# Ledger of designs, part 8: VHH binders against Probable F-box protein At1g14315

Target 1, 278 residues: Probable F-box protein At1g14315, of Arabidopsis thaliana (Mouse-ear cress) (q9m9t0)
Amino acid sequence: MQLLPHDTVEDILERVPVKSLLRFKSACKQWKLTIESQYFQAKQLICSAGGKDLNLVLVSEVPKRYHIYQLFHNSCDGLVCLFDYQTLNNIVYNPATRWHRRFPVSSTNTWRYINPSSPYRINTSSSRGHALYVDGSLYWLTGKKEIKVLALDLHTETFQVISKAPFAEADHRNIITRSLNNRLCLSVSKPLQQMIIWSFNSENKTWEQIYSIVNRSVTQSLPVAILEKNKLLCCPRSNSRQLMIYDIKTKSVDSVSIGTYRCGDSVFCYFESLISIL

## First folded at step 1 (VHH)

Design u08 (framework vhh_7uia_1)
Fold by ESMFold2-Fast, scan of step 1:
Structure u08 (fold): chain B 278 residues (1-278), chain A 124 residues (1-124)
Amino acid sequence: as target 1 above (278 residues)
Amino acid sequence: QLQLVETGGGLVKPGGSLRLSCVVSGFTFSSYSMAWVRQAPGKELEWVSSISSSGSTIYYEDSVKGRFTISTDNAKNTLYLQMSSLKPEDTAVYYCAKDYGEPFLDSEYYMDVWGQGTQVTVSS
């Protein structure tokens, strides 16, 4: 994998498709969100990994009211996942179709239903427990003693509960739900600076352990993408201006500057996929 | 709105003292363990100190024991770090963090960092 050094990041060709920006601005006008200058400055960063180009979207200057926690783009449209601090709602927005959904989540009560008619609850006290979009579905962590994953298929609006997590004994405070290379993954922090990453197989509904990492920097970061067989791209959970590439085989960490952008919630993987119509 | 605002940093000479404050809004302060973490230029994040939601359990990183004191004021939704006998190696940006786990001397658990941080520079 190769990320551009800090000096070249500022000089790369940076753009988000104009069509996507126009759709986003039109649909979000009621929230006073604009990608042009005032609210968002977005850059595309290209990473070469194992013969594949991985696109990252860097976002800066997010309005104080909103927190962007996921961006997903495909060949025809994109998805923006926002948390509204004023209303304490999760918002999933598709600018191409102007489809949006709001999921009320309140700190007033530690647990509450995703919507008024839903029988399922989600934890409202976690700053990293937002709904995660993966392959047409939204995912939440639920429960404290017995950790379960709640899934909502956005097309059919059908809920599904994954009956058992592979880490039934793990504290929910140490578990983060992540989308890595369009796969549902769980990052679990354990004693002695250890982080385990589990990947969900949707066909047989089983979890498989894909990484076991012992490294202080990596356990204090957010996994972003799997670059090569032994390389993991991570964002520190601070206003750090560098990405980390962890090599599992050599147990080494390489740092790459992202210029004026900050890690944590401002770096997103962007995949361009073509839809096969058949 | 969920927000942590750190203040109190500045330039100080070795052996000096500073008091950092973190004002918390948008969540129930007394329900969570709180922590201070720091990042020196070109270094990884380092956990500094943690305090339980009740205030009764407190932990410090070995290099700051006896020099730093963590405390809370639930009525003001404020977390404090009183720093004394400051050393050049304490130079860092200090962040207030909400911790869902129980405090440990070498915290191995996930911490949420929400604030902008406050710069502490110890220089002669």
Scores: ipSAE 0.000, ipTM 0.113, lowest interface PAE 18.9, mean pLDDT 60

Design u09 (framework vhh_7uia_1)
Fold by ESMFold2-Fast, scan of step 1:
Structure u09 (fold): chain B 278 residues (1-278), chain A 122 residues (1-122)
Amino acid sequence: as target 1 above (278 residues)
Amino acid sequence: QLQLVETGGGLVKPGGSLRLSCVVSGFTFSDYYMAWVRQAPGKELEWVSSISSSGSTIYYEDSVKGRFTISTDNAKNTLYLQMSSLKPEDTAVYYCARTFYRVESGSDYDYWGQGTQVTVSS
């Protein structure tokens, strides 16, 4: 029988009581991480299909029951990971099926997965300390004077400091972690309305500069996705009903109406994908 | 907004009994494990007991088994620790603590109360 992985995960998660999961700390954490890792490990198979099924999810499409206000975690192969700063709960949401499940995970639980000898302190409750999910791994920025990238492989549960960030003199307040086309990226805001986007190459452990943009409107926005023909989709930080598309080759900006939504809402790009369990 | 308030501590003679209470507010009581943790003078934090969000799963440190009973009253949002056959070695500040999962250590909790002093002496 052919099973769809995320449907199977949803069935299992719906049938298991939250209280039972909370009771078994180690088993519950391993179970959650294994499920997320299995889904994320399938990502390369899905990404080979290209951007044909790229979808946008806005915060207003999230179930109102959870009252998510501040921001989302990155989307992962059709799943959206949400973090509630008030309750410190992680919420997994599937916008295609409108399935959702709440997982209470404290910031101290994240610390327990890090080597006790590590000098790093990671706060997952702040907007600038949250983990980013990319291709089966969790990524953090750590350190204030010398910013480093810390990775946790969810399949092997192995921690690694992967490289120094390519912005040794940048203020940490001007750095945003983003997932663009299934790649770990850093958006760095610089003086004179300049924005630089760095992409991490996981094969050789190096950073490459993929965008250098000097544009008043684009530098005051959040990068959301890289579209075909080297176009960058951006969400303005203003209360606008339009997204911006920046073409890196022509250096032109186009606007796209988002109807009743506003750019002040959080915007996600995700690939809708289903794979068989064989 | 989130608050844990311990009461019921005091001076008691060896062999005596005390009941500690912890009233919680600002969160959904049934979503969390609750624990009692103590600190004796000049020593590190020591886990005493934990109870699951449903109240059905209970754990005790070996030195208090058979003497202490942890319980909850969901209608009152209150955690209890009934202590009997108290020994001088039980002298400590007792803290009410919250966590998402079962822990058996003195340092792995999200929130703590202010503590209540228990002194066992003649």
Scores: ipSAE 0.000, ipTM 0.094, lowest interface PAE 22.3, mean pLDDT 59

Design u11 (framework vhh_7uia_1)
Fold by ESMFold2-Fast, scan of step 1:
Structure u11 (fold): chain B 278 residues (1-278), chain A 128 residues (1-128)
Amino acid sequence: as target 1 above (278 residues)
Amino acid sequence: QLQLVETGGGLVKPGGSLRLSCVVSGFTFSDYYMAWVRQAPGKELEWVSSISSSGSTIYYEDSVKGRFTISTDNAKNTLYLQMSSLKPEDTAVYYCARDTGSYEDLIEYFSGDYMDVWGQGTQVTVSS
């Protein structure tokens, strides 16, 4: 029900403080090309964390055919990652170059071979078919008894297993892949409301545990961004109209209102500093 | 109060069919995905199927695809699971659950409290 009314990116921009408009200009053409042609609406939300402005982009699908699950925006790439619920395809778009690739996944939610001769399969049960884009590659979880990370290099179109999961025995149903501040991360839920976040180091191909959190609210949420050394921005799974900021040092939770939007909508964190990293 | 009440289980022979029902009260269907979850003897909870608030988006566990059909009846505030070609491996207590609206929630279903699994469930036994 909260997917209406229909707003355009341009309608949303007039509601944004003027200091933020210049930061949104570089993304505006890519958002217009992608979102308007796919019946999405977006809202920019500004909040403060540790004296720094944080820009959040909230995206609601109208109708619920596509879900944007990752957005990179700069003058070079402008990649958008979508999931099409009708075809169960992952789609990577570059609106500026009209480049796109569709990654078909089973409508039966079964294991799929990347290639019939490949030793690896996409595990749609563990990732729900979502591919995660990080630094020119797409990532999936593969395997059921021994979970591995499968990478597809988009430039060479080659597949490889980059690492096995950073834990001995785990149910793949407890693992979510996330892009946090342009880093490949795994969020792992454990008994007694514990969540562990692992970050992939692409240089030495190892996993580093960056967070170990015991908090009922946070373990029921999706990590969105790392704001500061000890602060994690999370989207609650509860269809809430609030985002959470978890302070790992104090173990306290603050909330940020997202207005009429719910946490079931796609939420993207936009930092000016991300442009330098990308 | 918020309630989910499951019915329709029973004893059936392999190859048989059953229709499970879940009547919901105290919340709006259109705000949530709904799911069926089962627990076989001596095993952990297993997600079976999910359906979007509009009914247009449906997902199934691999082992039940083509045999089970999830549906909703908004006029009756009821979630259904039509089960056909039942196998002994389908023997379990079946629960209906409310998903709070993230597609990715299903990955953490068994370890999170974001799914409301309510009631006694309904027992399905498939035996010759």
Scores: ipSAE 0.000, ipTM 0.124, lowest interface PAE 17.1, mean pLDDT 60

Design y01 (framework vhh_8emy_2)
Fold by ESMFold2-Fast, scan of step 1:
Structure y01 (fold): chain B 278 residues (1-278), chain A 122 residues (1-122)
Amino acid sequence: as target 1 above (278 residues)
Amino acid sequence: QVQLQESGGGLVQPGSSLRLSCAASGFTFDDYAMHWVRQAPGKGPEWVSSISWNSGSINYATSVKGRFSISRDNPSKTLYLQMNSLRPEDSAVYYCAKDLSEYFGEIPYDYRGQGTQVTVSS
């Protein structure tokens, strides 16, 4: 753990109503709930997709220095994950407990904890540097010669290499970590408009290929959520006012209007116990 | 509507230099990070280099560090890749790619151009 000074970032995070973002007040299908602060604006959308209603939160007007990449709620707690482009640090903050930690991107940094065995070196060669929260742990990719998945258990504050990537892809630019329905996933872009999604099985510590998609629009989008076994919700990375639902069996794409909002801002998909950001 | 047009490739001897250009249109060039990606026959695409909207952040693949230099000219909406000390292993089609954000990241590209062929042989 590292102490953060009380500064602008802490002021912003203290004012963000994370509990209010996760507690939706309306059963209305229109975009009626707005959460605004001096530092960002968020609005709730309720959309029907794949026979189920989805709760989406769209965030806009975040200061350009910071990128909010995940909101997570489990039980009574909530987490906000930010990337600071100026310092190249990941910041994880729990507003309810005032727990916070910075994770520098530099490959020369060494982590040291009061109760783990030995100091562990983090080699974050990933140019993105974002840490993804899934089920009590932070995950990110490291290593360019051999792609590794590095985990930090937030309860024990210990680092471990949980698994090697299930493919021989050397270019980490083609690999994105995603949280899909509270599972650690890797989205891998291949030539000829192909995207493969791998899911990590924490019980047996193995990777499973769950999707192989050949579709130009979908492979140029960000996966948001798994709706049904054969349906994937995606956000186009273009200046679009629509989300996409890809059906694996029929290989068809349906669109869902997000009204006046656009993909390319931060988009959060809320299921009963979590919010994921694109 | 986004268009990217690469140029500057060709056949050169090992140890030579080439400068690639990418002319961008259909979007506000100075709002976006830009990337160079290459693909050799029989291989998948390999990321080469990235540059942020203001040139404040630049990154290179390990295989090209110290030999290649990425730059951009926002007024002319052009991205460049200066390639020095070329090796046979650098032979590939080079593509220019646009990012959605002002900051570069490890995200699949929403568009890339038609590419320019670079061949390094004796």
Scores: ipSAE 0.000, ipTM 0.125, lowest interface PAE 16.6, mean pLDDT 61

Design y02 (framework vhh_8emy_2)
Fold by ESMFold2-Fast, scan of step 1:
Structure y02 (fold): chain B 278 residues (1-278), chain A 123 residues (1-123)
Amino acid sequence: as target 1 above (278 residues)
Amino acid sequence: QVQLQESGGGLVQPGSSLRLSCAASGFTFSSYAMHWVRQAPGKGPEWVSSISGSGGSTNYATSVKGRFSISRDNPSKTLYLQMNSLRPEDSAVYYCATGDEYLDFIWGSYDYRGQGTQVTVSS
């Protein structure tokens, strides 16, 4: 019955800074019990940037079949988002309530969970089929030549194409969906080392361009979080031991060491969820 | 407390069919999802198929989809796996388990009380 095993939760929490652990402790029952265990030994990573301490969650080894790509905290319950490479299922799990939903992507790369006759196809080349959770809905990129955003409302269990991407045909390898400060965002890499970040306004169904960056290091990275004073936290997609903080106004890059830990897709999806707690 | 006993394995030729059974006891069978997991020598456990407590939902690993069918008989507390078009790569010890669908991720969270049943596909 338990989707995320207790030993996995404990292993994750060993890498969380004490300040973040106390927030986790107040947030959900499962995490609280693990933190209070005499067996738990906190392994902290605290990074300083602009006089502020950054609290990071770094994922340990996960079986190759599963990819944890998001830890979202929109309430005290928290959510864990998993992708199962073997069954091609997206899983949203609430450890406090043990609620979960599975959203299968067929072996033909076609999503048919709510409507078996659905004409929508999940684009696995850009997102690897990962559904991004934002504000009660799951979001996927769909289409190849004309990129669209497919949304599934978890309350009504209905899907719709909510908005066409705010740009013309683009290489799918250069488009990444991200949750930044609890908003659906698209990161688009363009020629000449340019990256544009678009933010979706769910109230009026429009896209807003929030960043346009020309920087070789930043454009080859994953956006992780938007910090105060227009600073963007990024992770190199390579196996790097450094995070980058890009200042939008001064156009300068500061580096942050993460010690012996690695950058990667699953690490950054985890960290995105801590911003609403911190 | 949970006891699971697998049967129905054997040595067969490629292209053959087998039906595996799992007799369950020690819990309310109809209230729990059931799973088939296999393990070949030198490899980790591989999830094969799952079925909900009511039998209304089933799921399959991509490697067996279209060839295997999972079913259950709640009155008799028995789980089945119908295996068609068997391949040498299907050779493994097959175990039944109870709990959530994600056994590879939560391996060791269930009591695999059964001895498993050996399936060998060889010419």
Scores: ipSAE 0.000, ipTM 0.123, lowest interface PAE 13.6, mean pLDDT 62

Design y03 (framework vhh_8emy_2)
Fold by ESMFold2-Fast, scan of step 1:
Structure y03 (fold): chain B 278 residues (1-278), chain A 125 residues (1-125)
Amino acid sequence: as target 1 above (278 residues)
Amino acid sequence: QVQLQESGGGLVQPGSSLRLSCAASGFTFDDYAMHWVRQAPGKGPEWVSSISGSGGSTNYATSVKGRFSISRDNPSKTLYLQMNSLRPEDSAVYYCAKGYEFTVESGDYTYFDYRGQGTQVTVSS
């Protein structure tokens, strides 16, 4: 039985007609209040890893119908990304402005719109069908036989196909979109326990391979953040109470405790970008 | 500019047939996959059928397989949907949709860059 009625989320996610998405200001307090309400449980965790402090948001159990999969936060802006398992809708919500958009996801036999004027059928599979927010835009993987990246510019509300993915003919089930340090990235699983991470350069519209990892533990994990130039923070896809740090130069894996939280029971969102120190 | 104009909808009794048409202009029709999508009041849009640019490949939603047939006439730049054995649950606005310029055929997943204004189909006794 759900204590959260279906229409209660609608009441929280009031649709405000928007002419412009120019500003999401001072959302930090508002989205935190929304997320920490009885419908959602989230906790900010600061931990030290290799001399760097990490800002993580851990999300605990929510009503079975809804899944929070991304929180994007600058000092004055914030978005909450939700997935509704019952309707297969992705919902992007800004609590400070009460703005929201719903993005339907296809079932096997039913195709649904993202935008009626420019509709897309997006890949749906566990967390991989979800939209990612990066630098003012939402990103999806679209297509099954030819995988492409679809972008929605929230300022102009226009869709664009960014380009073909930078890898040859990988199955969509082996590709995960990630926001790493406010950059759009693709994590691609390959045979022999290999994982490749590609980063999109929005200025020149090109993909760059930033990691090639051969390690059983790391390839069975979700990338969370890039630490320094040569370290990757990963969350195991199991009920682990530890995060992993992979060093690309030494090819070693270190562990970081997340206390009482578990990777399988919690959603990790990197919520502030790490500034590279010269 | 791309334009799609649907026609052929109307009020019919259960068990009846209708043929929908979509007149296309503003692009090279035979280079693009074309699709039919429908939306009933209070429900989200539902993909119905797709056809490749050459007409050599077709796909159908499970709910309409065996009852509906998609076809195209490239010389006249027209898309068709033949609907047989209509049911009350087929009542919806039916939209014609164009695929992207790099999409010459429908796959298991579908995406569009344009749709028409729609034609209403009502199946009622």
Scores: ipSAE 0.000, ipTM 0.116, lowest interface PAE 19.0, mean pLDDT 60

Design y04 (framework vhh_8emy_2)
Fold by ESMFold2-Fast, scan of step 1:
Structure y04 (fold): chain B 278 residues (1-278), chain A 122 residues (1-122)
Amino acid sequence: as target 1 above (278 residues)
Amino acid sequence: QVQLQESGGGLVQPGSSLRLSCAASGFTFSSYAMHWVRQAPGKGPEWVSSISWNSGSINYATSVKGRFSISRDNPSKTLYLQMNSLRPEDSAVYYCAREDYSPLEWFGYDYRGQGTQVTVSS
């Protein structure tokens, strides 16, 4: 469903039930003030997709030195993950606690250890060495011939290889780690405009193929969120002012306007239900 | 062993002034930016102020700007926060913290002390 064309964010928020709106405003106050007032501009946007409201966070970088690649994935007091182009560090920042940690990486297309004591190397070829946060752990791709997923448990500060990739062979440049609805996912691009999305099941420690998509526009996009009723929200890699919603059952693509914002790596899904229960 | 020790807190009336001190040891104090952070009961930490290694860059949270003044004495390895025109909403435990990456003044911190309690009540 397309966002209302002439409404402001404030007008859209006024249409949300009062109980949900009050919890949303209260929970998000600290991070919003921290991000918007200091270095980054963030705008919250609600869009309707398949009859359900979806919260989006649209981020504009100020200054351009940093790239935000993950925001509030499991709660509005969650982590901000960003990359510092000047120091080549991944930075994980918690705005509620002001905790941060840096994870140095080498130049593009090279391998290096996460820190001097780590036995593992980060593959910077596929995701530029970006660490992905899911459920208290940071995740990287590692391995040259056999792609592996490396986890760092932030509570225990221990490294673990959690799983091997669920495919025999792929160019590292065609594999992207994503967090979709608080799940670790791998997006794999294949020849003939095919994209396969695998989800890690933490209960049984297996990979599940959740999407197989053949669509030229969708396979050239970044998955942002899995919407209710199996609709996939995607951000085109082109400089676009529209998001795409792909319906896996009907194989149709709908466009969603994001107003004056442009698609890129700075569009993040933000879930109201996770805020209200946390 | 990195150590930060805050002092100078107390119970004061609204409109009063307090000066907080932080004594640093176990690292080269003059090489690091320093921060003041506060935390009220039941709330998350709030960044208050920062100062670069040479005092060339100083920043304040909007809530304290014009009332608080951060300073440092590198020879004595001491960080200060002069708090004027105190308000009930300034009541919190105040911590000093070491910045391990000085260009990221609004980001978190590496080390902090035990804190000093400031209570502003009538």
Scores: ipSAE 0.000, ipTM 0.115, lowest interface PAE 15.9, mean pLDDT 63

Design y05 (framework vhh_8emy_2)
Fold by ESMFold2-Fast, scan of step 1:
Structure y05 (fold): chain B 278 residues (1-278), chain A 123 residues (1-123)
Amino acid sequence: as target 1 above (278 residues)
Amino acid sequence: QVQLQESGGGLVQPGSSLRLSCAASGFTFDDYAMHWVRQAPGKGPEWVSSISSGGGSTNYATSVKGRFSISRDNPSKTLYLQMNSLRPEDSAVYYCAKDYLESIFEDSYFDYRGQGTQVTVSS
């Protein structure tokens, strides 16, 4: 299909082709050995936005019992984070090594006793008890009145309660944990169509507000990736065939077609470790 | 229909070698990763080894790494497992599988598997 002479940037983004990248297969051949099973298929999409290519990984065909909530690529030993609806377990799985670990909801009391400074119950109401993997650690939201972040270092198997979440008066149902560009982030929805995104600095244990957005469409979406300091990639909660790119400087929203794929928890941002050949 | 037929098992002494074969039919063999899985009496299935569709990438369980070698011949639609330095702990029924996911789900999962071939390592 030929683009018309008067096509805008939005028209170009809506016609982004779906491509299969051999780099995904060569970088993560062990992933492909396992994830190209009957349970799920991984597809890579290239989307163009403002002259930059976005690398996304979609995972589909997961059994209804399981929910993939994160796909993390680290040094070609990618991790899959799953939630088991039947047993209410969080599962971290490495397809390359066949290693896995389960974190049952029934162990929440054990976690509190292992770490006396973590007296909070894991909050399952906002995210079904999902743990997010970031930089070798798993993170959960805890409590109802005083919301805190609970961290588990997978290498040392130690729990740490991170300082109180950086908001005083948010309903726990309006708080979503996300991994954005390998950083732990909180997305907080506030009245009047406002969304604030906080980024966690794991080295100094502090929160930084990175976005404050007033936009009806964006506040009803899931953040997927930070493209540049002024651009946020978002996935609508409506299982849309369109991704959204929000430009914080211009306050504009552009759409990106993902072909036959649907938005939701199956869209993951993928970064290649590229040594520049330029 | 998809069919997998394992062969090459037997009774051997510790330290011996065996080569298992799996003949595949009913699907495009070249398009799929293939796996070897074993099951000892009274135990669940244990993943042993995997090989990519083109044979360029292989992976092994820690318990067999350095002793076992997986390979495939796409023209003949055959999967192989070369087992060296066999131990009594290797005694199991060995199955080949088109797709295998271990430990993600409640039980080990197979897209398809054959009837298996018995390997017994006994003094």
Scores: ipSAE 0.000, ipTM 0.134, lowest interface PAE 14.2, mean pLDDT 62

Design y06 (framework vhh_8emy_2)
Fold by ESMFold2-Fast, scan of step 1:
Formats: sequence, structure tokens, C-alpha cells
Structure y06 (fold): chain B 278 residues (1-278), chain A 122 residues (1-122)
Amino acid sequence: as target 1 above (278 residues)
Amino acid sequence: QVQLQESGGGLVQPGSSLRLSCAASGFTFSDYAMHWVRQAPGKGPEWVSSISGSGGSTNYATSVKGRFSISRDNPSKTLYLQMNSLRPEDSAVYYCARSYEVYTDSGEFDYRGQGTQVTVSS
């Protein structure tokens, strides 16, 4: 089934009682205006890194009520994935197509998809409760004792469990999904300040360990991009005004200033999608 | 809705011990990292300690390492801070906070409680 157009949503809403209709239209308009005005006040930042220019997208800080999972992807059709901490709803919005969907999460930590209305279990905690957009699909981590990757194909609107994660049972909050060079990746933090990055090969359905890093600064950071075979761009999980470039071969760290912007949790969300905008 | 409620603060003498508690509700407690943050009069918030959702990983500010111990009881949805060998410099309002990260000293958290006052004085 195709993604539901915004005009079709409006047409459906016009078939409900007047009082409900006015509330629904008001809510949809406010959500669209909020997403388009507050979250798409983006700035393009060009940094020189390892002899290459790096295009970054910077956006305004989001309200504490919402968490942005993904703002942009390689195509011009950016996705905004929001989690509402008060209502425990996941919202996927595509401004270019004016499409949106809500994925409510019950108190039992169970997914409900309004079309189809099938229950799935996901964790709403940490990065595991957040969706990642890669190449036309949304990805989540699911389960606690046995961690799995759950995919939603946005074109077909079907769910698929990709396979078990390529590691032993670990604290789920130490596992983060990332999009690195348009590939699904898992960043796994281990004791002793070690970080391992796994990349999913969609062609042969296998996981490949691409990085194993023992460095205090890097293991306390979020991987953003692979610049060269040996260079990883990272965003510190702190109130820093600098990004880090880690050279795996030399084990050295260089800093890149991001001006008045900070490497907080709100900054991390938009760096997962490196895109040139206008 | 997410709610965090601290308790256990009070007035104690230097060298004393206190155990702070934080009761959590409105979310799946075991899925989140939890933190203790303190704020002394006239100063900004200072991160004190962090614990992972499972309790398997902990971290401490240099100023409290070896004296404070963070722990959690996931069945009862309660976070604890055991504070030993208290010093006047530990006087502050102590807040429990929720976030997605174990290793942070920024004080950038998505939810924070109302706080409990700890005063270390003769």
C-alpha cells in the first residue's frame, strides 16, 4: 500500500462530526506548521576535514517534549521522526509529500500501526526507541534479552525482522542505530571504554564489523560519518562546540569547530543525515 | 506522564552519610539511563553520577568518586545515591534526571525531578 497523501488525510477528516473535525484540522495544521517552521530552520555548514569538504545540516534545538530521530536523508525528501514523551507517540512526517503517520506505543511497550493494526513490541527507551531512516525504510531495535533489528518498508508498509544483532546480550542502552554513508550501522559501547561499529550488508543479509575503537573521547561520542577508510567523524555526547575526527590508523583525534552550535543530544539527531540543502 | 520524585535529603554534619531516593513513574524505568545532578546556590547544575538501564555501568564526577555510590532497583522503579564522607562542598539541591546516555557531564537531560535539599554544616 502507498504512503497516505496529506490531502487524502484531510478528506477523511472531513467525514467526522463538526466539533471533532475542527479539532483534528487545527491539530494537523499546528503540527505541520511546527515541523516546517521550527525543525526546518536549517543551516548548511561546510567544514574542511581530512582534505575534503563536509556538508552538515544544523537545525534549531527542539522542545524537550519531542525527540527528533531523523531530519534528512540522501534524497531531497527529508523525513522528520518525532517522539512525543508525554503521549508516547512516534510520528513520521515527510514535508515534501505532505505525508504523516502516527505509531502509538502502549504502556506495555507494544507497537500499534493504525493501518495495518498489528501489534509489535519495541523498547521506548534510549536510542532503541527511536526510528532511523535509511534508503526508504525505518529501523528500530526491538527486544531486551535478545536484540533484533525491526524494519518498516515505507513503500510497501510491511514490517520485517532483519535478523539478530551480531553481538551477545548487552545493555540495550549501549546500542545505537546509525546511518553511516547511507548504510544501516549499529554502534555498540562495551565496558573498558570500547566502541564497535557494525555495518549491515543488505545484499547478502550479513553484519560486518567495520570499526573497533578503544579511545575514551570517541567511545563517549556519536559516530556521524565515515570520511575516509581510516577517519571517523564523531559528535561528543556533551555540551561541546566541537566535532571530533578520529584517525583509526594513527589513533589521533582532531577537533572541528561548529561555531555557536553544540554537540548535545539535539545536535546529534540531524548529523545522522549529511545533506546539502540549497 | 513522566514523573521523578526525590527524597532523603536533610541537614547533616561533615563526615556523615545520607541515602537519597528517586521514585520514577510514567515510563519504562529499566530502559533509561538515570543520573544525579546537583545545584549549589549561585552555581549552575553539576552532574554527579550516572547509571545504565540495567545497572551494569556507572560513572561518577571526580569530586565524588570513591565517596558516592549510585544504584537502582528496577522492580520498584527507584534510583538511589549513597553519599558517604559528606563535606560542606556537597551542600546542594540534588535532582534525579533521565537521559539516553551514561557518560555525560553536560546536565542536558530530558526530565528532572523537583529536587531534595542536602545541607552539610555543623
Scores: ipSAE 0.000, ipTM 0.113, lowest interface PAE 17.6, mean pLDDT 60

